# Designs tried in a protein design chat: VH-VL binders against Pseudouridylate synthase PUS7L (pus7l). Part 36

Target 1, 228 residues: Pseudouridylate synthase PUS7L (pus7l), of Danio rerio (Zebrafish) (Brachydanio rerio) (q1l8i0r370to597)
Amino acid sequence: GFVNYYGPQRFGSGSCVQADQVGLALLKENMEASVKLFFTPEDDDDLQNKAKRHFLHTGNAKESLVLMPAYKARERLMLRALHRYGSGQEGCTRGWLSLPHSMRVFYLHSYCSRVWNQAAKYRLQKLGFKPVQGDLVWAEPVKGLKDATEELSAPQIHVVTSDEEKNEVFSLDQVILPMPGNSVKYPENLLGQWYQDRLAQDGLESCRFRVTPLKLNVPGCYRPLLAK
Key: E = the ipSAE of ESMFold2; O = the ipSAE of OpenDDE; V2 = 0.75 times the mean of E and O plus 0.25 times the DockQ between their complexes.

## First folded at step 25 (VH-VL; framework fv_socazolimab)

Design i5 (from j2 with heavy chain Y101F; at its last look DockQ between E and O 0.68; V2 from the best seeds 0.65)
Fold by ESMFold2, look of step 25:
Structure i5 (fold): chain C 228 residues (1-228), chain A 120 residues (1-120), chain B 109 residues (1-109)
Amino acid sequence: as target 1 above (228 residues)
Amino acid sequence: EVQLVESGAEVKKPGSSVKVSCKASGFTFSDYVISWVRQAPGQGLEWMGYIIPIYGTAYYAQKFQGRVTITADESTSTAYMELSSLRSEDTAVYYCARGDFMTDYYFDYWGQGTTVTVSS
Amino acid sequence: QSALTQPASVSGSLGQSVTISCTGTSSDVGGYDYVSWYQQHPGKAPNLMIYDVSNRPGVSNRFSGSKSGNTASLTISGLQAEDEADYYCSSYTSSDTLVFGGGTKLTVL
């Protein structure tokens, strides 16, 4: 297999501003920065990009709305909210709430997917091409011990032990890495420390992966290092 | 050609559960979300929720919270909807439908529907 | 009951135009541009005709959508026999949910 990177669609294919940058601003609850990033124009000279440039240059949501093509429903609703409620934190928050839930979630996941890709690269560079102590794998289901609780009926994460590394119990295709979130376990090795340091670089050392004003929660998930 | 193929019709007793599958083909499954909508006999459409398959994250209409579980298997391009504690009022055609990765509110392709009948 | 109000039925003659209304509130149709319309023939799945109020997803330009205030409209011009079907509107809501109208039976005379 090859490395199971999240692909370009997760980051806004062909954009000057990657969707993960919007996601980071949202995770920091900097709504003004997130909206400015959302409106960053491409190098194209089409009508929507002219409207975006006008907004970034003038800050005038009403004038920008007049310029924004009618079919750009999401951009127009953002501008309408900014015009009605101002371009400050409240207006930007109301602007995001006028977009579909799936679109708001997309930006948060985009940031977390970027971190996952970087973690995969780091893992291979620093820990090599075999499972090591502290890596995560899916645990085998416990037979005959199905309790009524939902927690005990779900797949569990197992941390590779020193003995399991020495005895080569697992293969690299079984190694999984977390996408950052509030409900994931991080590896218990250099990669785990890397995640902590990487999130701290962006000011997210205390992040709970929730954006309450936007009704957003990012539990995280696990993704195999190698593609099938 | 874009297709969503649902599993076959089912007859269920009250109190049981049903799991409907929705196999996608003709598009990159990870670039889309899958929504579930039902239609009781002689009634209109009712939205149940959606899933983002690449992340396994599902979101539900409040009416169904606690009774519905929506899952996906990226490796087989298949989504699932399981509805538990069935009642006669759950008799309906259950549709899966596709929205792009940022769209949970309109659907350009639909499955042909799975008829679920709940009867003693 | 449906969250969006549509007339139970409308009728029109071949070659004429008909308009189907879809009335909601400021928390859905009035507050968003996320209104869609679906055509459903008997025994078939719904088929998307209009999204985002007025956008056509590769369907005939005989179908057009608009809205004013809390009411969205689907207009079908040049009526043909195959247009006879049920039509449903839908709208995104401020609760991050999707709601549908009760449906309108179009009869082509």
Scores: ipSAE 0.621, ipTM 0.818, lowest interface PAE 1.8, mean pLDDT 88
Fold by OpenDDE, look of step 25:
Structure i5 (fold): chain C 228 residues (1-228), chain A 120 residues (1-120), chain B 109 residues (1-109)
Amino acid sequence: as target 1 above (228 residues)
Amino acid sequence: EVQLVESGAEVKKPGSSVKVSCKASGFTFSDYVISWVRQAPGQGLEWMGYIIPIYGTAYYAQKFQGRVTITADESTSTAYMELSSLRSEDTAVYYCARGDFMTDYYFDYWGQGTTVTVSS
Amino acid sequence: QSALTQPASVSGSLGQSVTISCTGTSSDVGGYDYVSWYQQHPGKAPNLMIYDVSNRPGVSNRFSGSKSGNTASLTISGLQAEDEADYYCSSYTSSDTLVFGGGTKLTVL
């Protein structure tokens, strides 16, 4: 199998430059920083990038709005909000709220997905190509309980034991990694520690992955390490 | 060709639950969001919520919070909508619809709809 | 959550133009450009006609969208028999909810 990385569409290519950094800023509830990052210009000298540069240089949302092409709807909405409410913490919050919920949460997911990709790389480099103690795997539903209403019980997460490692009970294909969120378990090995350290490095050691002012919640999820 | 194919009609009793499926084809399932919209007989459209399949995270309209569960299976490119504690007022055609993962406010493709009838 | 207001019905003759209005509040249509229009024939799923107030996703140029203040409008020019259907507007709200209008029945005379 190959590593089941999140694709570039989740990190932003082209129109979503530094989406993960925007996400990080949002998670820290640094709205001003997040808006500045949102307007990060590309190297191109087109009208939209001129407008972005103008905003970053002058902080003048009104003038930037005039420069921003009509087809850049999201950017225009943001600039309108900033013009109306100011470019401070509150104004920037209003700016974000002027965008669809899915777009707001996209940035959070972008950050979390990047962390997952890094985690996957670390897992393979440091812990090898076999399941090890502390890894997370999907627990197979115990066949025997007849009466369990086929409610697709969310697969239970199992932590690989030392005995299971020794006996090679699981394959690497069964290993799953958490995308960071408020409702995930982390591995109980070096990878788990890595997650903690990585989040701490970004100042998110106590992050709940909720941005209340923006009505955003990221519970996280599990993704297989390898794709078939 | 982009297609959303929904499960067949359901007849349910009050207080029971219904689960409708929506199978997607003709596009990369993980690159989009799936929304659910219902329409009562002779009435307008009502948005229920949406899911981001790649993350398995769903978001709901306040009206349905706690009563609706939207899930997705990426392996089968199928989205599900489960509505519990059914009432007569829940009698409607339920549609799944595709939206862009950055825009949850318009839908370019729709399923054929699933009729759910709640009757004693 | 206030529903968007549409006329219950509109009519026009073949070849003529008709306009359907969709009126909201400053928290929806008035505050955002997230206005969409759907066409629905009897017993069928809705079809997206307009998004973002005026964008057409490959539909006929006879359909056009506009917005002024808290009112969005769908204009259908050169009416054809197949245009007879229900039309719904939608808008994204500040409460992160998608709302629909009550629908307008278009009759082609």
Scores: ipSAE 0.653, ipTM 0.856, lowest interface PAE 0.9, mean pLDDT 91
ESMFold2 (binder alone), look of step 25: mean pLDDT 91; pTM 0.930

